VH-VL binders against Cell division protein ZapD (zapD). Designs and how they scored, part 24

Target 1, 262 residues: Cell division protein ZapD (zapD), of Nitrosomonas europaea (q82wr3)
Amino acid sequence: MLYSSNAILLTVICYELPLSERIRMLLRLEDLFDKIDFFSARDTSFEHHAVLVALFEILDVTSRSDLKSDLLQELDKQRTMLEGLRSNPEVSEKALDHILQDIRAAFRGLLDIPGRIGGHLRDDEWLMSVKQRMSIPGAACEFDLPAYHYWLNLAPEIRREDLKDWITPFTPIRSGINIVLNMLRNSGKNCCYTAVQGLFQQAGSEHQAHLLRLHISSEFPCVPEISANKYALNIRFVPWRSDHKTEVYEEDIPFELTFCSL
Short names: E, the ipSAE of ESMFold2; O, the ipSAE of OpenDDE; V2, 0.75 times the mean of E and O plus 0.25 times the DockQ between their complexes.

## First folded at step 15 (VH-VL; framework fv_spartalizumab)

Design I3 (from H4 with heavy chain L103F; at its last look DockQ between E and O 0.66; V2 from the best seeds 0.62)
Fold by OpenDDE, look of step 15:
Structure I3 (fold): chain C 262 residues (1-262), chain A 122 residues (1-122), chain B 113 residues (1-113)
Amino acid sequence: as target 1 above (262 residues)
Amino acid sequence: EVQLVQSGAEVKKPGESLRISCKGSGYSFTKYAMHWVRQATGQGLEWMGRIYPGDSDTKFDEKFKNRVTITADKSTSTAYMELSSLRSEDTAVYYCARVEGFFYGSYGMDVWGQGTTVTVSS
Amino acid sequence: EIVLTQSPATLSLSPGERATLSCKSSQSVLYSSDNKNYLTWYQQKPGQAPRLLIYWASTRESGVPSRFSGSGSGTDFTFTISSLEAEDAATYYCQQYYSTPLTFGQGTKVEIK
């Protein structure tokens, strides 16, 4: 029996560390929207339930922030910056025009949002009742929410239409977030480093970053613990599933690091 | 390892055309601009042009605009520079160099080819 | 085109000494939109391709020793080697990528006595 050595496909894992609450929020929202996209495309009630969970989380995250204003401000900033670079020889005009178009579209979309983000969901009493119940662990059962149970038993196509109606108003927000995060992620130079015996330290002025991106090969059973401040960056690689929090991965680990800023 | 490998030395006559290749490896070819720079013996560096392989956007020094063509093949991760109507003054070492950035060119030419010596003589 | 003028043409110093190189641009290479100076410094040794040392006028490239630094803004830029080593003998070029065509300075040759 030739055990086909399942060649463990070595992958590169990207770790992103937000260095501000603002960026943290954007990353969380991005993740939630990604989940929505993934689950909404599927047909099971479980998957569609996951969409609602994600939507409710979006409501919660956005309720505590002035995301709309923040995105508008940032998009405008980026637009202005990019327009100023139009004459730069290193800028692709085609690429620039595309980005500017996207920014404009997102900006307009955001302006067209009436009131607060997610208002259309908040105005739906039924959805809010479901949300309230879902905040209780395990309380989304059939007996707790008969109407929701009914909805979950509808044809996938019907559910999908509802989901589409609930998700669509978030399109400008998602676009804005994507644009900002893309700008952020692409703002820095990717550099190769080696953590000696699982430790990496760097001092310098480049620590005014808003986001750190690390790329590490999955061949190394370790995870990065990152501590960053204005003065220094410290990365400690710890063994995967180590019982001892004090243990460092005692091997040299090559990794890529990018300091990103808006 | 990231590297740029250029084609070999060329000897040309005036009026002929030159084509130099630059193959990139060890990195995402489409995320970096490829610049072409030449250097005559004992002289400084002269920028010729650049291409972004991702969208094939090109820019040239006007000095070369009518004679130079820069192309890139994504499938082979190879950039090409063609210079037509060669003159004795075109005798130089030609370099390809990549530039990283969101908008390529922002971070300088961090990786260079080994250079291609081109001699134009009658 | 933007003309970059480097000075001095040649600098002869002893190991351990500080080297200061100047690069002056005919026009500002500072973009107000992002507040960055689009200037780089390269090191070139005989028979070799140039090596990037500094970008954005003052940011050191990865792997570049700390003794190398860049400063300045607008039209006046300085490249400094805090303590010269024998291996630093080379020609140093400034380069702007503010506007087309990209241009290089004529270079400063650093010689180690």
Scores: ipSAE 0.613, ipTM 0.836, lowest interface PAE 0.9, mean pLDDT 92
Fold by ESMFold2, look of step 15:
Structure I3 (fold): chain C 262 residues (1-262), chain A 122 residues (1-122), chain B 113 residues (1-113)
Amino acid sequence: as target 1 above (262 residues)
Amino acid sequence: EVQLVQSGAEVKKPGESLRISCKGSGYSFTKYAMHWVRQATGQGLEWMGRIYPGDSDTKFDEKFKNRVTITADKSTSTAYMELSSLRSEDTAVYYCARVEGFFYGSYGMDVWGQGTTVTVSS
Amino acid sequence: EIVLTQSPATLSLSPGERATLSCKSSQSVLYSSDNKNYLTWYQQKPGQAPRLLIYWASTRESGVPSRFSGSGSGTDFTFTISSLEAEDAATYYCQQYYSTPLTFGQGTKVEIK
């Protein structure tokens, strides 16, 4: 009969696994930029410190990277491919022109970046001195960095103006990453499967895939462990916390899987 | 559950107009194109046209463009096909079918409506 | 307009036999920019809407049994049922979505003896 209980909220969790080092880097950068957006909008000095940590991590991730040239090359490749599909009956002319406009804008913005990514930060002697001290555990205390301590004690809106100046030059990179990852995420068909007793295997040549997307209901207290050999994809669903790392979540689990590539 | 549900069977006289609805449910209506395909009794399949409900981009087989109108109502997730100046050769089963959007996702007509039987006779 | 010609018109086979259907296009349906053949195979049983089986000439749709396969490129395409089952009795259509208007082959009817 009628049963008085809390409504159960079922959410779907998306797990994204990069299958190449290049895509791994793009996903890491996306995550860092998302954190920068979130924390820079806050008011506390703790949150604004976190923004600087993320900015310095971006410098480290992009160090000795050909990211700018890789993005330019990928954007041009995608533009050429999309132009070649213009006459296809499933292509909306309006949607095509919109994405081509976005690609052109990102491409132009990337070309306009002087030198390497993050040069505006690397040329800031004060910021680099803060970055250097942050690499030492506990070395960013007020007595170690009194000028930084002063900056953290400014009004939040004053700090945000500085943060804006430091973040904004990354806009062309962010736009390029967003276009590439969006096209990648939309490049595959979502298929429904069931893992039998927590195990799933699929034979096939998906070595050209660049990203795997897996969706599973949060009602299942497990996480996917994904591995591939030359000829098969293997997924083990394991308890989200386990005393034994070989443990399998032995129930039939419905999930959705998408192989993405560019 | 993804479904396309069409309006019911119709009997028409030559010269009248036909309007068939196709209601989509269980998916993002504006992320998919809606196609219209007909099939005369004992015959093959004939494509009529398609619309993207999100931006109203429309394509037709040229032989229908003076008689066919394809529209969509995003608020009700419903596509419509109207065929005017009916003739006995328009007697057919009319289907709607969806196709995923073009950003690497155009895979063919993966979900079809149940079909609407239309008879044009005097 | 791209014309798709299917052969044979009718194929009558026993369960367990291999069915091979041909679809020949009057012009190539391959886009060089993405290297994909815009050709699709559908199954239609009497009184039902068509069912998508194969897209991009060779990719099986989700939920389609592995006995169904497609191959070919450009203008010549083949659809195969490796071991025919009674439920496979149907008419099979190829369809191109390379250019407007989208066109279907005339169909191959597969019958079980």
Scores: ipSAE 0.587, ipTM 0.805, lowest interface PAE 1.6, mean pLDDT 88
ESMFold2 (binder alone), look of step 15: mean pLDDT 92; pTM 0.943

Design I4 (from H4 with heavy chain K59R F102Y; at its last look DockQ between E and O 0.85; V2 from the best seeds 0.73)
Fold by OpenDDE, look of step 15:
Structure I4 (fold): chain C 262 residues (1-262), chain A 122 residues (1-122), chain B 113 residues (1-113)
Amino acid sequence: as target 1 above (262 residues)
Amino acid sequence: EVQLVQSGAEVKKPGESLRISCKGSGYSFTKYAMHWVRQATGQGLEWMGRIYPGDSDTRFDEKFKNRVTITADKSTSTAYMELSSLRSEDTAVYYCARVEGYLYGSYGMDVWGQGTTVTVSS
Amino acid sequence: EIVLTQSPATLSLSPGERATLSCKSSQSVLYSSDNKNYLTWYQQKPGQAPRLLIYWASTRESGVPSRFSGSGSGTDFTFTISSLEAEDAATYYCQQYYSTPLTFGQGTKVEIK
């Protein structure tokens, strides 16, 4: 029996560390929208439930912030910056035109949002009742929410239509977030480093970054612990599932690091 | 390891065409521009042009615009520079070099090929 | 095209001494949109390809020793080697990537006595 050595496909894992609450929020929202995309395309009630959970989380995240204004401001900033670089020989003209078009589209979409982000969901009493119940662990059961249970038992096509109606108004927000995060992720120079015996330290002024991106091969059973401040970056690689929080992965680890800023 | 490997030395006659290849490895080929720079013996560096392999966006020095063609094959991670109507003045070492940029960042030519010596003689 | 003029043409110094190289551009290489100077410094040793040392006028490339630094803005730029080592004997070029065509200075040859 030739045990086909399941060649554990070595993958590169990207770790992103936000260095501000603003960027943290954007990353969280990106993740939630990704989940929405994934689950909304499927047919089971469990998956569609996950969509609602994600939508409600989006409401919560956005309720505490002026995300709309922030995105508009940032998109305008980026637009202005990019337009100024049109003649730069290191900028792809094609790419520039595309991103500017995307920015304009997103910007317009954001302006067209009436009132507060997620207002269409907040105005739906039924959805808000569901949201309220879901805030209680395990309280989304059939006996707690009969109407919701009914909805979950509808045909997937019907549920999907409802989900589409609930998700669609967020399109400008999602677009804005994607543009900003893409710009952020592409703003820094990718550099290769080696953590000697699991430790890496760097001093310097480049620490005014908004996002750190690390790429590490999955062949190393370790995870990065990152401490970054204005003066220094410290990365400690710790063994995967180590029982001892003080343990460092005692091998040299090659990794890529990018300091990203808007 | 990130590296650029260029094709071998070329000896050409005036009027002929030259094609040099530059193969990239160890990095995402489509995320970096590929520049071509030449250097005559004992002389300075002269930029010829660049391409973004991802979308084939190209720019050239007008000096070479009518004679130079820069292309890239994403499948093989190889960039090409073709120079037509060769002259004795085209005798030089030709370098490919990558630059990170595309939209937001541009950081200079951080990796260079080993160079291709081109001799144009009658 | 933007013309870069480097000075001096040749610099002969002893180990441990400070080397100061100048690069002047015919026009500003500062983008107001991102407030960056699109100027690089390269080191080239005989028979080798150039090596990137500094980009954006003052940012040191990864792996480049701290003794190398760049400063300046607009049209006037300076490259400095704080303490020369024997291995620093080379020709140094400034290069602008502000506009097409990209252009290089004529180079400064640093010789170690």
Scores: ipSAE 0.771, ipTM 0.889, lowest interface PAE 0.7, mean pLDDT 93
Fold by ESMFold2, look of step 15:
Structure I4 (fold): chain C 262 residues (1-262), chain A 122 residues (1-122), chain B 113 residues (1-113)
Amino acid sequence: as target 1 above (262 residues)
Amino acid sequence: EVQLVQSGAEVKKPGESLRISCKGSGYSFTKYAMHWVRQATGQGLEWMGRIYPGDSDTRFDEKFKNRVTITADKSTSTAYMELSSLRSEDTAVYYCARVEGYLYGSYGMDVWGQGTTVTVSS
Amino acid sequence: EIVLTQSPATLSLSPGERATLSCKSSQSVLYSSDNKNYLTWYQQKPGQAPRLLIYWASTRESGVPSRFSGSGSGTDFTFTISSLEAEDAATYYCQQYYSTPLTFGQGTKVEIK
């Protein structure tokens, strides 16, 4: 057996467009938590610095005061709706019981958070001094923050213990976000379309979607520019690298589109 | 692109069993339910059951209790329907059809197999 | 089980005319939790598998011409072809997916004169 047949398959790129600020924030947080997981498992001080950058960005993104209450409200709404569908023949009872248990656990965990999200970080004067320096271009060098430089020179196992203490209090938020986004991504019908000469329009629809998901083969060297309003969805595919702002990738492009809502 | 391809026509005697395969291609097999629907010549449509291949969650019309078995093989993207103790009234075209949905909402049977003609006669 | 009663049994019309098909359910197919009617409409031509046209009572499937529409809620549903075309000659079925077993109406045959 010399090689896997996987090398024959083209990759498919998924573009997600949040259609509300709430969903935009959840997607940003998901991305930041994914980076935290990846880099905290690594060993270099560069990678552990990147974990702190991501944690501080989480504080910035969650500065709006209603994330905890928004997640609690959404989880309860989804629990109630799902329980009302239990007898539906298209609902998998195994999947339903599983998601309901996950929702209950996340809901309880969120209720147990005292105060605002990230308070454990905000109350740490040392971490906040590091955060403040990171907002300045070119700051956070060793001569600006000798105590931070000391921490970066500790053994990676020791740093990881501190990182765990700083990351773990976010677990209820992470669980809530993952449940909501997974349900959102699975809520829509995937449809196949072709952009004629790089252009696509779907008119006459009042889309109540919260997230748009677009899949396109990597064989097409273009990216979608998506705009949605109450009258139409417009997609123009542009060359991924062009010195012309209005250039359109003028080919017929097959793509898949899903409108997701909760 | 998306296709459901069923096994070929069968002629059976009363008391025998049948087994029909339905191979899905061009889509994520475990993300869709697979339904079985039959239709006698010149008659309406009759639902038999469905399976979610991803978790094996299965539902049937009780009319077929102890006679029908619906299974799926994720590795080959193939669903199977077995019907035992055949009778002449089981003579029909048997269809597989997929449904996109999961926890809430269902979009109907959007892709159907070509049908498998089954004749049960002595 | 839920019985779906379709009327008329046969509808014979000329091209360009409006076809109106009824489907009445023996019980409501509306789930209040998501406010959706779990009812679909299919088209079937002789020797072919059914084709999905409408789901959730009123939502048109992708690729289905705009002359096809559905309406209604609870127990009373209507399927409309606004301007008949020759290729619309077929049998049309409603189907509920509210409860087990899933059931179909007996069909309305649409003929083009």
Scores: ipSAE 0.595, ipTM 0.814, lowest interface PAE 1.6, mean pLDDT 88
ESMFold2 (binder alone), look of step 15: mean pLDDT 91; pTM 0.941

## First folded at step 16 (VH-VL; framework fv_spartalizumab)

Design J1 (from I4 with heavy chain L103F; at its last look DockQ between E and O 0.70; V2 from the best seeds 0.65)
Fold by ESMFold2, look of step 16:
Structure J1 (fold): chain C 262 residues (1-262), chain A 122 residues (1-122), chain B 113 residues (1-113)
Amino acid sequence: as target 1 above (262 residues)
Amino acid sequence: EVQLVQSGAEVKKPGESLRISCKGSGYSFTKYAMHWVRQATGQGLEWMGRIYPGDSDTRFDEKFKNRVTITADKSTSTAYMELSSLRSEDTAVYYCARVEGYFYGSYGMDVWGQGTTVTVSS
Amino acid sequence: EIVLTQSPATLSLSPGERATLSCKSSQSVLYSSDNKNYLTWYQQKPGQAPRLLIYWASTRESGVPSRFSGSGSGTDFTFTISSLEAEDAATYYCQQYYSTPLTFGQGTKVEIK
């Protein structure tokens, strides 16, 4: 007798919980820039409209005067700390020189931004008129903005040239964000745990962590609900969607957890 | 299960060369440094060197006067330590051990191989 | 080369007693840039590889019982077993990873009477 079965593909899902408002903002900006890359490479006017929506969200977030200063301060702090570890036997000098080069380039690029971040968009009267209408639900339709409708009907390549001009001036802040988040994600030690019957608790979490990273196999149809304070870390795994009224996914669940800080 | 499995015991004569393998499994081989530490019978621990398999960055104790070569093969997740021009004082148990870390400091040698006993005698 | 000097050489105690081990470094193992002491403690039982207990002078490795602890900074370090158990009979080594070559202390043998 012969048996045949289809293989099941399993993946590992990473959940990231920002523990500070600044890290939350950086993660949101990273997501918006990733979406801009994806949609700007596409050809439809729908996808290019989505690029503009994301750009306007980035403009709003980056117009705060403290973001540029915060990135410069963090990059300089990290550069100084990494230089002080150069002689450490556990540090790869090749990798160190590479990251230091990237930090210096991002730092210089941020300093070279004239005026406030996003000034190139704010000075574009046409773009700002589109942005104003997008604050009203459904108000960016053709009858509200015929010039925008015309732009959406141009060849994708022509639209993409405009998009490139609008996106490129954000490159220095994007580089700074990527460096900071990459260093943050690589900080701390990844530890393996098991949630007993969907519950996990760890005492003594008094520290200045900025990000929690949790890895779990997709074979478990649940999601972590994470509550962290200075007295305890509590994780409750709940069914991601269920026909039952159940608050906890009651199985033993292996997962990995990292506390990240800079 | 994270494991480091070393090649078996060896008996050598002075002047010969030694090559010990250390195969890592159950973890991302290129995200960890691999260290080599030896211990003569009834004595303390002596660090020999380490490699980062991801970029081949290598460091070692200068007392071995270029007798030691440390390499790694990413495709087989295996690190190697070669010690040439063997002497009777090289008789020891040789360990591989991993250390998590990149750019930042390390968390110590958290997983060790079982050890490879090497005897150098005439 | 950084020399680590451990004391005492041998410590013979009864179950339940507190064991206190010292490790003194010939120079500071503190990196001021990250404010970490690059010092570890290992346990080694006969015929076995060392086991990591403490890193960064005072941080317990995952799965290490809370009776094991480390303290100190710069050049003077202490390792403590708060209530000695029979299974704790072993040799304990401190090790620095501040500079090349990495070096170990000569060890403190803990015996259970």
Scores: ipSAE 0.538, ipTM 0.774, lowest interface PAE 1.9, mean pLDDT 87
Fold by OpenDDE, look of step 16:
Structure J1 (fold): chain C 262 residues (1-262), chain A 122 residues (1-122), chain B 113 residues (1-113)
Amino acid sequence: as target 1 above (262 residues)
Amino acid sequence: EVQLVQSGAEVKKPGESLRISCKGSGYSFTKYAMHWVRQATGQGLEWMGRIYPGDSDTRFDEKFKNRVTITADKSTSTAYMELSSLRSEDTAVYYCARVEGYFYGSYGMDVWGQGTTVTVSS
Amino acid sequence: EIVLTQSPATLSLSPGERATLSCKSSQSVLYSSDNKNYLTWYQQKPGQAPRLLIYWASTRESGVPSRFSGSGSGTDFTFTISSLEAEDAATYYCQQYYSTPLTFGQGTKVEIK
């Protein structure tokens, strides 16, 4: 981040490309939980509505997969792997212990979830009625959901308490996701590259990545289009607001790239 | 730019103590371990120890028999290596080198200081 | 401690030739937990600090020319310069970070004729 008097603030934008459906799901859930944290901390009915929207989306995402089982398996795998590295000179024992504790806590929490993820919400007929109406564009108005309208008009503190009750059971899931994604994101070495005339190509490696992370300065008005498979990585930087799909940003662009794997 | 800058050359007498500093810049100091390696003239490389500044986890080569202390100051992004009870055999160039922590990759010593020449003579 | 033995001690070759350096460890530096070889290769020129070339036995560090490569697993490792250049004259060290203490090989000096 660069600061200058009367200058546009330049930031680094991170693009993450999941290379599997599993990782894609985790990233989506992470985003939803981040939204929940952001909106639940605020006081307006609009913001609390956004929390419910995010919760309902979590229900939808988690209904499509066996997230609980997947997280348990991955956490166990990581635990086993990490325990095997305790004597490694490149590993801080303190750091290792902390991570292992977090893994154990998340693992235990996941085991304690009764039934399927989000069951506590699905069992709430009122919430499910709200969810059903929200699936219809614009159908969350007061005349469609008078009870929900009533809830939205309650004091923020009351709403926040309800939201807390609905969000809290997801804590183990969130913790598990955070652990896995953190490990994933930190698994690869960040390298600097230059896209010549907006194009970058690299031959695939034998090691299959699960996540690609690209960092680029906001000073370049372009967007990366990334195509990755086991054989090759292709990155095409497209000018911002380009009307032509075939147009490439015709400048050299420095960027950072990380191949991440679990 | 990522760099490690070490303190200047030292001339010591046997029995004295040595303290060398290594200041890191251009990177997250707490994400990397700082290793200390020395090299006598015309000889190979000898690892002395390392510290993780983030939690001050340290490891040493036992052959130094507790003569080595490695510390780090996160506020100044500076690592220190102290060697006590100096001997003539401790005459060498001392290097600091960063290694990315395991949880961040652990990819070897990718950045080195310029070296500190230490002469121990009576 | 793990002892790394490099061979040959000195290698004298002409520009354009292939250089092959060996590093043998007294015990395996492969962790079964993550299936990685904890071995690095460094280049050191006179009066300079070492430079990292290869990590995880075979992964080339960023900015390192493609003519440099590493291979091997367990106890036997090879460093190769496919086509020597004059600037490649240096001492090359293998190093293990499998266990404490970290150890280096004695080095192979590459001389360009």
Scores: ipSAE 0.734, ipTM 0.888, lowest interface PAE 0.7, mean pLDDT 92
ESMFold2 (binder alone), look of step 16: mean pLDDT 92; pTM 0.945

